# Designs tried in a protein design chat: VHH binders against q9c0y8. Part 1

Scores and structures below are computed, not measured.

Target 1, 316 residues: q9c0y8
Amino acid sequence: MSASHPGILHEYTERLVAFELVGKSNVTLTSNVTRSLLLFVGGLGDGLLTVPYVQELVNPLDEIGWSIVQVQTQSSYIGWGTGSLKRDDEDLHKAVDYFLHIGGADFSTRKIVLMGHSTGSQNVLYYLTQSILPNYLIAGIAQAPVSDREAAYQFNGKEKTKELVDWVKAEYLDKGLGNDVLPRSKVENFFGEVPTSANRCIDLTDVRGNDDFFSSDLSADDFAKTFGNLKEISGSTAHSQLILLMSERDEFVSPSTDKAQLLNRFRESIRPTTSNSSLSGIIPGATHNVGPKSSPEALKWLINQLITALRSFIDQ
Unless a header shows other numbers, all headers, positions and changes below count from the first letter of the chain; Kabat numbers aren't used for antibody chains.
F, E and O stand for the ipSAE by ESMFold2-Fast, ESMFold2 and OpenDDE, each averaged over both directions (binder to target, target to binder). V2 = 0.75 x the mean of E and O + 0.25 x the DockQ between their complexes.
[cut] marks letters that were taken out.

## First folded at step 1 (VHH)

Design c05
Fold by ESMFold2, look of step 4:
Structure c05 (fold): chain B 316 residues (1-316), chain A 122 residues (1-122)
Amino acid sequence: as target 1 above (316 residues)
Amino acid sequence: QLQLVESGGGLVQPGGSLRLSCAASGFTFSSYEMAWVRQPHGKGLEYIATISSGGGSTYYSDSVKGRFTISRDNAKNTLYLQMNSLKPEDTAMYYCARYEVTWSGGRTYDYKGQGTQVTVSS
């Protein structure tokens, strides 16, 4: 299989990189031509080239004047286990700031879309809901916005997850040891080989933990604090569009969950209501990361939705 | 039904050899990285050898490197472990495991059968 992917490796801050994949036109974000970007952040365990559909987006996006850029954060690969949503957000702000300033671009000429897969969806929603947004993104796209807590319930059991949470709070958080890595024997069935801090475990698996944005048992009031809280950018009244793309056959969502109903509950909570994109939907036949086990139509549908969205931003 | 069935264990003297087999059924064997894990009496599971889905890459823990060889036959849906220069500390229940990614993206074992006992004693 192909081992080479042409592109530009950008060092957007000390020791952190973003990889701009190059399409058939050979036009890049540093070319003399106006060029917009889809900045992509993966989920837990992801890094450069790990999410299978990203490579397939290169040429479709190139045809409409967009680069796809894969961002590496401190949380990439196994780094997430000792990270946080806040640390990820700090890295992403640095990446956005970098791309706003290369090639002389600003928000009025270069469009930036932040797209997240899986836990990257929490990154997108968090980015858009800070108290003041220092950087403008025209849209956020959340692909597979899945509850980590409910996945833990499904695969490890609700009682076992609650027991772990209670134990971590008592033995670590209450003792000021939130940054300590948990014993592997306690968390291996949740997090595998990834060194995981007490704080990170709680963020992912506790009711209303810091990453707990997508659980189906959250109330409308809970969603109002996140989906209902999209912020203006500094010095503007502009708000980002929010596009939510669930995978129809997502293996990390309970089969009993009505995905259409859950998606609708997320969308009904979005404020301002003008940020609620009509391009949100359920990717037919898609697994979690729209990988090879997906129906063939899944990738085509995803590409079409993304191209439709990105084209609409060019005309503004 | 999805199954992993281990065989080939037994009693062997120090310095001896054994070959373990794992018959896989109920899933597409050639699509999965596989592992041998062992559990010494009263201890947790230890991952000792892994092999990629195509068989081209292997890894061994330091405790068995140079003495054990993992292999697979994708046409027969079978995983093997050749164990040479056996030591008393190799005494354990041996399990075949399918590597899987947890819901959180971490790698771990998935499914274990009844296991096969290996006892190294004089």
Scores: ipSAE 0.249, ipTM 0.651, lowest interface PAE 2.8, mean pLDDT 89
Fold by OpenDDE, look of step 4:
Structure c05 (fold): chain B 316 residues (1-316), chain A 122 residues (1-122)
Amino acid sequence: as target 1 above (316 residues)
Amino acid sequence: QLQLVESGGGLVQPGGSLRLSCAASGFTFSSYEMAWVRQPHGKGLEYIATISSGGGSTYYSDSVKGRFTISRDNAKNTLYLQMNSLKPEDTAMYYCARYEVTWSGGRTYDYKGQGTQVTVSS
């Protein structure tokens, strides 16, 4: 549904914007220096206001002194096709830097949490683990952390996906053409109209590709390489909290997959163990994006869980 | 089994009108964005019109905008294309196509009918 949303459009770096939504208190419009921020990044295809539950978070968060900011990256909308987690991470770091310092604030005065939806979860994990840049997040929240590779298996078939990967490796990567965009006629069933580079294809669909964090067929060692390597918060010996929120009815997760078990596998791999939040869980009755086909209680659950988490971070 | 069956094509003089129909079966028609595509002889497929699942949104290519109207009746599982002010360059095989969203969020058509021939000639 088309609607108007009050907020502040921030240019956090050249040619990239973030939209801070304004809650009922309007405090964001008068002074934002003391407010903590939940930075939100969507998944593949997402941009501003493309994830339904985001708007529903505005007022509840506002009541507890948090603002939600949707961050547009170069990967937003169809940009992901030629992007990478590394590029996304660079953009997100620019956003974090901007919001840490806006209004004269600094890391000591403002708390920032990064929340990712879907492939945004890979961004969260990447930021907290693999990024070579400093970590300024008090916490990361991965909502609907699903495997894009396994999604491809479900929607396109495992064998066809493997064939694609093999073909792309042979015809592009092995020839140094990783940055070339794949012919739409060859990959349309996978990526639709989105121009997709050979590298991005491999990142998303290859076993242990750059985006392969959440696949159910990964080993404990694989998870240890990602979940097991959370970075310290810059200037501190403390580590960020990592909260994983899976959707119970996630259509991108195989029905044969035990989500609770999978979530547990992720959680058990988190290091340090102090970063493994007790607030991780499964959103009851929720589809992937907690959209209209979700149970009525799903959104409420998510909101309450987030409020609980965000309050806890301020008290620390 | 998924089926799309186009009808309504034929020979028409320039300036004339045709109404194409597409009967859909084997899937929940009302859940899908639908499109008309056409293929002139010796040329590639061209998307000319799309309509949202509920019919509330439509899109037209520049080549047909103002002349063609896409509509649907979900109760009848039927897609329509009203073609007015037909031109010789509109001569093509016309297909009804179903759009689907990929796991990556991209759109593609996953099925089209056998097509109906439209020939515009004096």
Scores: ipSAE 0.459, ipTM 0.838, lowest interface PAE 0.8, mean pLDDT 94

## First folded at step 2 (VHH)

Design a09F
Fold by OpenDDE, look of step 6:
Structure a09F (fold): chain B 316 residues (1-316), chain A 120 residues (1-120)
Amino acid sequence: as target 1 above (316 residues)
Amino acid sequence: QVQLVESGGGVVQPGRSLRLSCAASGSTFSIYAMGWYRQAPGKQRELVASITSSGGYTNYADSVKGRFTISRDNSKNTMYLQMNSLKPEDTAVYYCATKPYFWSGEYEYWGQGTQVTVSS
């Protein structure tokens, strides 16, 4: 059912907005220089209020002095089809810069945690590891980090996925046509109605593509290049915390995959080791987006875990 | 646009078996991940079993593992749920559902459901 949500719409850059959900205290980022925020970015197809648990975070976070902000990037909704992690990262950095300073705040008074859902997890990892722009996050949270490539294997077939990749490489990338949008008739089984560029297709479905962070068939060396390369927070020798929260019943993860083992592989690869948060874990009974099909305890667990994490960052 | 129609439900005694069928319309049946859900009176809808497009991987709720088997015949656009050793707690309306794309967050198509009643 549709509902209204109180909040503040921010224009954090030209033609892009973010929505600050306001809790019961009515405290906002603009009104309080010491207010911190959880900056939330969704996955493929997501926009504002498309992830069901986000609205449930508002008051719990508000009670502990945190706002939740949903960011709309160029990749929001169907924009991801022609996007890239690099483009997303640029948008996210603009958002971080904006929210870090509104109300007269700075890094000394306001903390920002970037939380990504689904492919938003790739955004979080990219920001913290591969971005050439400065890191101003105290922490990153990857909720439901899953491999889009392996999801394609699961839903479309491994062989068909490989055929797609090979075809796109031969007919587009090898010809310098990476920015061209693929014919829907050729890729609709994978990407539906979303216009998808050749480059984006490869990012999502190729082995060690640009988005390939969380595939179970990646090697320790692969993980070392991502999880193992967390950047320093700009202006310091400190590093951001990285929290990984997998969903126990994630429908995008193969039933044959041991999620606990996979999570451990991710965590063990995190460098520096001090960035490997003890709060990483598996959300009990949770579907991918911790939605209505999840166990009743899933959302509560997630909320408690977030509260614990966010409190710890303020105390630092 | 996919239509799903369940069949095979009924009333059985504990220990007996039923086989549910889900017939799907449309030309893209083979690329959909599909699953069975059930909802008992006063309870939340829950996943019973799921199967990938190729049928290569299946997943089951703990409560039905070893008793239920999900399968599909892509040539017939039909998914099945073989339910053996039925228990009273299996009583529910069983729904067929499909997830069309790997980037889909939820199952997007549902059948009307078929009643399964297990009682002495």
Scores: ipSAE 0.013, ipTM 0.231, lowest interface PAE 8.2, mean pLDDT 93
Fold by ESMFold2, look of step 2:
Parts: C-alpha cells; structure tokens; sequence
Structure a09F (fold): chain B 316 residues (1-316), chain A 120 residues (1-120)
C-alpha cells in the first residue's frame, strides 16, 4: 500500500471535501471540461482511501478519459451514527453540482456516475429513486448492495435485533427523542463505540427502515417503490442507468442467501426497464470490499465491468 | 493492524480448569469486540464466547454456557477465557479473534491458536 496518493482536494461545500485522484496523464477535472468522473461514496465507517479497490481504478479510468473522486460526507467515518440517507443525499447533490461546473463544464460534455460501496449502495439507490432533488447522474453503480438489517440478524441474531428495535421505539421514538444518541452501554454489541442516534438505529435495523432497500425478505411491492422508481435525468426524458455488483464471497451476506436469485429480483423490479443494465453481476471471488482476501480475478473483473460501462456512457 | 497471540493451552483431565490468554499488540485493543473460537479435527470452527470492546456484554455458545467465562483487561491489551469443568468434547485448537460489527468492513484479525486437550 502507497503512503501518498497524488490528487486534488476539493472543498465542494463548506467543511466537506472530495479527493480527486490524479492518474498518469496528469489531466484534472479543473483543467479539462470534457473529462467525466466516477464519484465514489463508501459505506458505514468509510472515508478517504478506506476502500482498497478505489486506488486501483485511477489509472484504468484515466486511460479512457475518466477521473475517480472520493467524496467525504457528514456521514464519513463515525459521522454516520447521527446521520441519515437524506442528509447524505443532500451532501452528494452538492458534490455533483460542484463537479458539474468546475473548469467551466456543463451537462452537455461532462458526465457523472455515482458509485457506492456497501451502505454507499443505499446512497446510490436513494439518489436515483427517493431524492426530491434534481438528478444529473447518467448512472449509478452499487457495489455490495447489502442489507444492514439482515447483516444485523446474521451478526447479532434476529430476535436480539428485534428486541433492540422495540426498545428504541419505546424508549426514544415514542417519547420524541429520535435524535438522541443511544447509551453505549445498551447498544455497544451492535454499534461498538460509534455514537448512534435512535433514528439512525431504526433506519438501519428495522423492517422497512429508511436504509432497508436490499433485504431478501422484502416483497415485490417493496422493490417496486425503490428499484421501480428511477428518476429522469433533469432536462431530459432519459433515465439514469443502474448497475448492481454483488460480491460472491461477501462476509456480510448470510450463507443461506442465493445471491443470483436476489440480484435477479432486484433487476426485475427496475423501472423503466431500459435502466436495467446488462452489466450487473456477481464479482467472482470477491469479498465485501474486494479486499486482499479476494481471489486475484475479482479486481480485474470489477475493472473490466466499470471500463465497459463508462465507455458506453460517453458513446451515448 | 492488530496482532494476537494465544497462550495457556495444555492437556488436562476431565473436570479440571484452564485459563487462556490472548495478548494483543500493534493497535489499540480497547476498540475491538473480541471472540474465542475453537476447531476440533474434522469440525467447523465455532464461536465459543464473545465480549464487547468495553467488556459490558458477553455471549456464549450453549455448549459452554455456565462453564466458561470470557473477560478482558483493556489496560493490559489482553482477553481471557476461563474454562472450568472441562469435558473431552472441549478438545480443540482455540483461537482468539477480533469480532467485526455487522456494519463494519474491517478485517478480522486472528491468532495462531493454542491446543486444549481434555483426556483421561
């Protein structure tokens, strides 16, 4: 692992930054209005340089005229515990607006794709289907779209998770204390040392909580409200594309889950059907974040899928 | 990065006790939930006991509940497993490991293991 990474740190709104990694060409988003970008958001606990494959994307994307930018939101690192998908969405829209305009770029020349890892996948789906803000993304890519609720069931037990949810509702939500941070002594087995609000706990761990997009026990009607509701690109009749990339050996998915079947259920729910990318798939041999325990072919497969997708967006 | 080293294994008669230690180095031990796992020949590795980062909550496999006690001393970067009333079926290699939370993408760190043998 490299200790330093050449790039440009952008303050895209007050106190929030995005890191543009610069490839071998030395071309930047500020210096070239026709250069497009993959904007990347990590999952819970992630921040700049925490997802290992992002650094490996820099030069492959550079070779096809794309930059990769890692976005910090208010939820980065431990900030997620008192955040929400809605707050993340507002941060991400500010980042997209910033990058659409730097260097004098506009929507006719610069394309933006939002890619999320893990809970960043919920950010992508929220942006494209739930957000009330205008959509300027040509595509979203969700890598490891994993249910936080089902992960809690796997790691902590289904009944213990339901007990937590019931307790938080009774002691916090029903008392109007949804924004209060939960006492660590009561919730450490779920959230560790991350300060977590009652609302955030419910979002992540309750059935149909606000983050609950990917659980295998959701109905076709549930998926229709999310996957079935992709937004038009503002100023156009076209809709964003959606690419779903599951990790074959994801540690946060129950061994009992049929990933291929679940992926098909997500994809069959995508509306309009023209937004259902054929590039969706299961990354062979990949762990959750496509990290060092992944098989060697995992990263290569991911890079090939991304390059194929990004080239196709320029050709449109 | 966390490095874990188990100690305290050995050969004992049924009904006797052993105390395992797991010494950590390389990172702040007190931020990790921890677990003891065991693997007998021909069997899957199983969680034996777990403990939260503060030590405030513990969980045990049914097969050891009431006989084993997990504890930790964060000032010494050490986790313990007190194993009382040992039975032949407790024979296994015992591993300590960090235990990731359901929301984290961080690596599990594992020790090398220590052998516990319970036989007449």
Amino acid sequence: as target 1 above (316 residues)
Amino acid sequence: QVQLVESGGGVVQPGRSLRLSCAASGSTFSIYAMGWYRQAPGKQRELVASITSSGGYTNYADSVKGRFTISRDNSKNTMYLQMNSLKPEDTAVYYCATKPYFWSGEYEYWGQGTQVTVSS
Scores: ipSAE 0.386, ipTM 0.756, lowest interface PAE 1.9, mean pLDDT 90

## First folded at step 4 (VHH)

Design c16D
Fold by OpenDDE, look of step 4:
Formats: C-alpha cells, structure tokens, sequence
Structure c16D (fold): chain B 316 residues (1-316), chain A 122 residues (1-122)
C-alpha cells in the first residue's frame, strides 16, 4: 500500500538522511527543540518506513511529546551486505549528534532513545556496549532481537550454514579477502540478491561472529561480554536503560526455543542491573515485525509499552 | 510436495505468439511472488518477468518489456506468460519460479519447474 507521510527529511550527515515523521499535533513542524526523539533503525533489508508499526507509533508518541525518526544508514536496504555493526554505529552516532544539536538543542535538553528492529537490535546493543564512541542515549530499545545465525540455521540448515562459514573462511578470510563480495551463485540461498561481503557473511552466520548477540546457544559468559557491558551515558555516571521486546510469534526464532527463558537470560546478563528495564517483555501475538499476521492486540501492546517507557525517560 | 509444471512451449515463427502456463501445487500459491526465468542453450539463467503475490505489480527485463506479459490466476493456482512478437533470441527453456525472501531479507527463487521449451525459428 502506497501512501504519503508528512515529515521532515533531515540530512544528518553527508549523503545520509533521517525522516522525522509528523504527528497530528504538527508540533514537530513548529518546534523541534521541545521534542524528545525516538530514533528508529530497521534490520536487514529495511530502509525508510519499511517496518509496518513505525507509522502507527507516530501519533501516540506525538501525544506525549516524542517524535519518531527513521534513520537511514549506509546499511539501509541492500547496503547491509557490505556493512558492519561498526560502520552502522558510526552512522548512528552521527545521527544522534545531529539531532542533539539541531534547533539549538543540546545534550542537556533533548532526550534521545534508539530503537532497533531485528538486526537493528544488534545496532542498539552495539551502541550501548561495544561502541568506542560516546553514549548519548537515555535508553535503547531492541525490538525482535533475534539471532541471524540461528535464523540461517532455521531457514538454510545448520550444517549448510556451517559449510558456508567454513568455505568463506578458507577461501576469503584466510586469504585476506574479507572485503570481497561473495559469488551470488554460492550464497543466494542465504542472502538473496544482496551483494554480501565475506566479512559480513561471517559476522552474521559464524558462531560468536560480530553480530552474534542473541543466539540461544551462547553461554552466560558470552552474554556477559555484550549485555554485561553497558556504557555510561557521556557526561554522567548514569547508564542507559535497555529494553528488550521479543515477538511472541517471531518466525525467525525456532519454535523449540523458549522465548521467555531466552529473554530472561538476556535480561539477567545486563549490567549494571539498574539498566535492566522492567518494561522488557514479549509482545503478545506479534510476528517478527508486528505485521499484519500479528494479533490485533500486539500492536496496541507495543505502543503502550513504548509510551510507558518514553514517559519514564522524560521524568528522569 | 511443491510442484511447478510449465506448459505451452513449442516451435513458433518469428513474430509469432505463445502463451505459457505454470500450474502450481503443494504450497499457498497466492502468498508468493512468482517469476518466469529462461535459459538459452549454453547460457545461464535469465530473469525475465516477476509478478507480486496479488498480481498488482509486475516487472520485466528490458529484453522482453513490451512484448511479454506476466499474469496469474490465484484461484486456479496458475501463472501465465503471454509472449508476443517473438524473436529468435527468445529461444530458450522457460521456467516458472517461486520467489522467496531469505531470512536476511534478500529475494531469491527457491524453486522452479522442469521447464517448457520455446523455439523461435523461421
């Protein structure tokens, strides 16, 4: 379904844009300085307005003084195939910096939350933990934090995935060809038409690859290295909140996986413990992207959960 | 079991027309984007046309644009390719293919039929 969406297109850095959607109040158009911002980043294949529930968040957030901003990164659409979490993090930091300073706003006046969908959840976690750049987020929200590796296992087969990884390591990484794009004929079943580098393939599909945060077969030590290392907010002793929102009917998570248990494993690993939000949970009846096959209550639940979270951040 | 069965191929003179059909079974046909691909003898597979699950959107390669029309009847689980103004260079094995989105969001055809031969010759 094609539609027009009112908003502000921001060039937050050279050749990259972010789209701030305008709610019914139109306050975003008259005063950006007074609005806190939910920056949204999609997953693999996502770009501007490719996640269905994003548009549905606009008005509810508007009512409580928040604007949602869809951030385009170099990884947007098919760009992820040659990207990395590090590159994405750089882009996202540029976006955060831009939005902190526009309209005369500064670090003390504007609150920014980063929300990631799917692989965007890796971006959120990376930003809050592994990034070498300063953290300016009051919170991060990971929606549908799923393992790409385990998705590959589910859709392509565990053994075939391992074969792919071994092949790529032998033929590319071991030869210093990590930046080379893999032949489509060899990896199309995994990545489709998306040109995918050897490095990116390994990031997504190797055990403890750079993107391997949410796999169910990871150890507590593995989770401690990621969830257990949230960074302080720059200029403060406070830490960002991390909210994890899994989809109950996530088609990219094995049906044999206990999602509640997995979520608990993630949450229990969060350090400091004060960053472990009580608002983390499972979106009832929700498919991966809370799309049309979700129960009607799924979107409502997500919206209410976000509103609750975002209100709480303003009071801090 | 998933099946795609192509039919309608044959020998035709340049400038002639053919209509290919693909009967689908073993999956929910209406949920999938479908495509026609072709393979000339000694050459690789060429993507030539695709149609959305609902039939509302179509795409054509430059080589067939304006001459070929892809359509579908979801009630009959059938994909069609109307080929007009056929040229000798259209000679190929034609396959019906099901497109699927990978876990990574990329698109690929995960299944194709046995194909039907189209030969354009004077």
Amino acid sequence: as target 1 above (316 residues)
Amino acid sequence: QLQLVESGGGLVQPGGSLRLSCAASGFTFSDYEMAWVRQPHGKGLEYIATISSGGGSTYYSDSVKGRFTISRDNAKNTLYLQMNSLKPEDTAMYYCARYEVTWSGGRTYDYKGQGTQVTVSS
Scores: ipSAE 0.494, ipTM 0.854, lowest interface PAE 0.7, mean pLDDT 94
Fold by ESMFold2, look of step 6:
Structure c16D (fold): chain B 316 residues (1-316), chain A 122 residues (1-122)
Amino acid sequence: as target 1 above (316 residues)
Amino acid sequence: QLQLVESGGGLVQPGGSLRLSCAASGFTFSDYEMAWVRQPHGKGLEYIATISSGGGSTYYSDSVKGRFTISRDNAKNTLYLQMNSLKPEDTAMYYCARYEVTWSGGRTYDYKGQGTQVTVSS
């Protein structure tokens, strides 16, 4: 559906932009240095306004003094096929640094939360546990933290996925061709017409590939290396909070996966335990992106959880 | 199972017109973006036109822009391609295709029909 959305387009680094949607108050990050923001990153194929609930968050967040900002990275739209979590992380740190200073703000005046949808959830977890760059986020929110590898198993078959992985390793990685784009005819059933590098294919579809944070067959030791390593906020004794929001009717999660049990396994691995937010949960009636086929209660539930979380961060 | 049946091809002189049809079954036609693709003999596939599920948005390749018109009738589960001002380089097998989004969010088109041959020559 077409619509106009008022906002401010920020160039946060050379050739990359973030879009601040403006709510009814007309208050912006430039006009108010104490205004905080929810920085939003989508999943594979996403860009501005592709995740349907984002525009619905504008006014609820505005009412409590928060802006929502959508980040375009080098991986937005079709760029992800030749990207990596590390490249995304570098882009996101540049966006955070930009917003910490806009409007005359500094590190003590503005709070930033990073929210990711789908593969954006891997960006959140990577930022908070694997990044070597300084952390200024007070929290991360992962909506629909779905295993890409298990989705490939579900939709393309486990055997076919393993065959592709073996072929890519033999024909590309073992030959030093990891950055080469794979033949479309070999990968179209996995990645469509998106140009996809050998390295990116492996990151997404191999056991313990670089994106493989959420697979149900990972061990407690695997989760300890990620969920168990939440970073301190730079210049503070506090650690970032982590909120995990699964969609109850997520079409990219295998029917055999017990979502409640899997969520508990993620949460039990979070260290320090003070980073394990009680606001994590399963969004009732929600599809993957909480879209129009979701129950009407799904969006209301999501908004309430986000407002509760963001209010609690204002008081700090 | 998805079925796409193309028809309306044939032999036509340069400058002529043809209208292709694609009968769709085995899925909810009105939920899907659709496309026409063509394959000239001995060459690769060319995606030439697309149309949104409701029919409100279309795209055309530069090679056919202004000469071809894609349309759909969701009540009849049918996709159309009106081909005007035909040129010899339009000679190809024509397929209709259903838009697919993979689990990774990538776009692809499923062209499993038999196709219909269009030949433009004098």
Scores: ipSAE 0.315, ipTM 0.693, lowest interface PAE 2.3, mean pLDDT 92

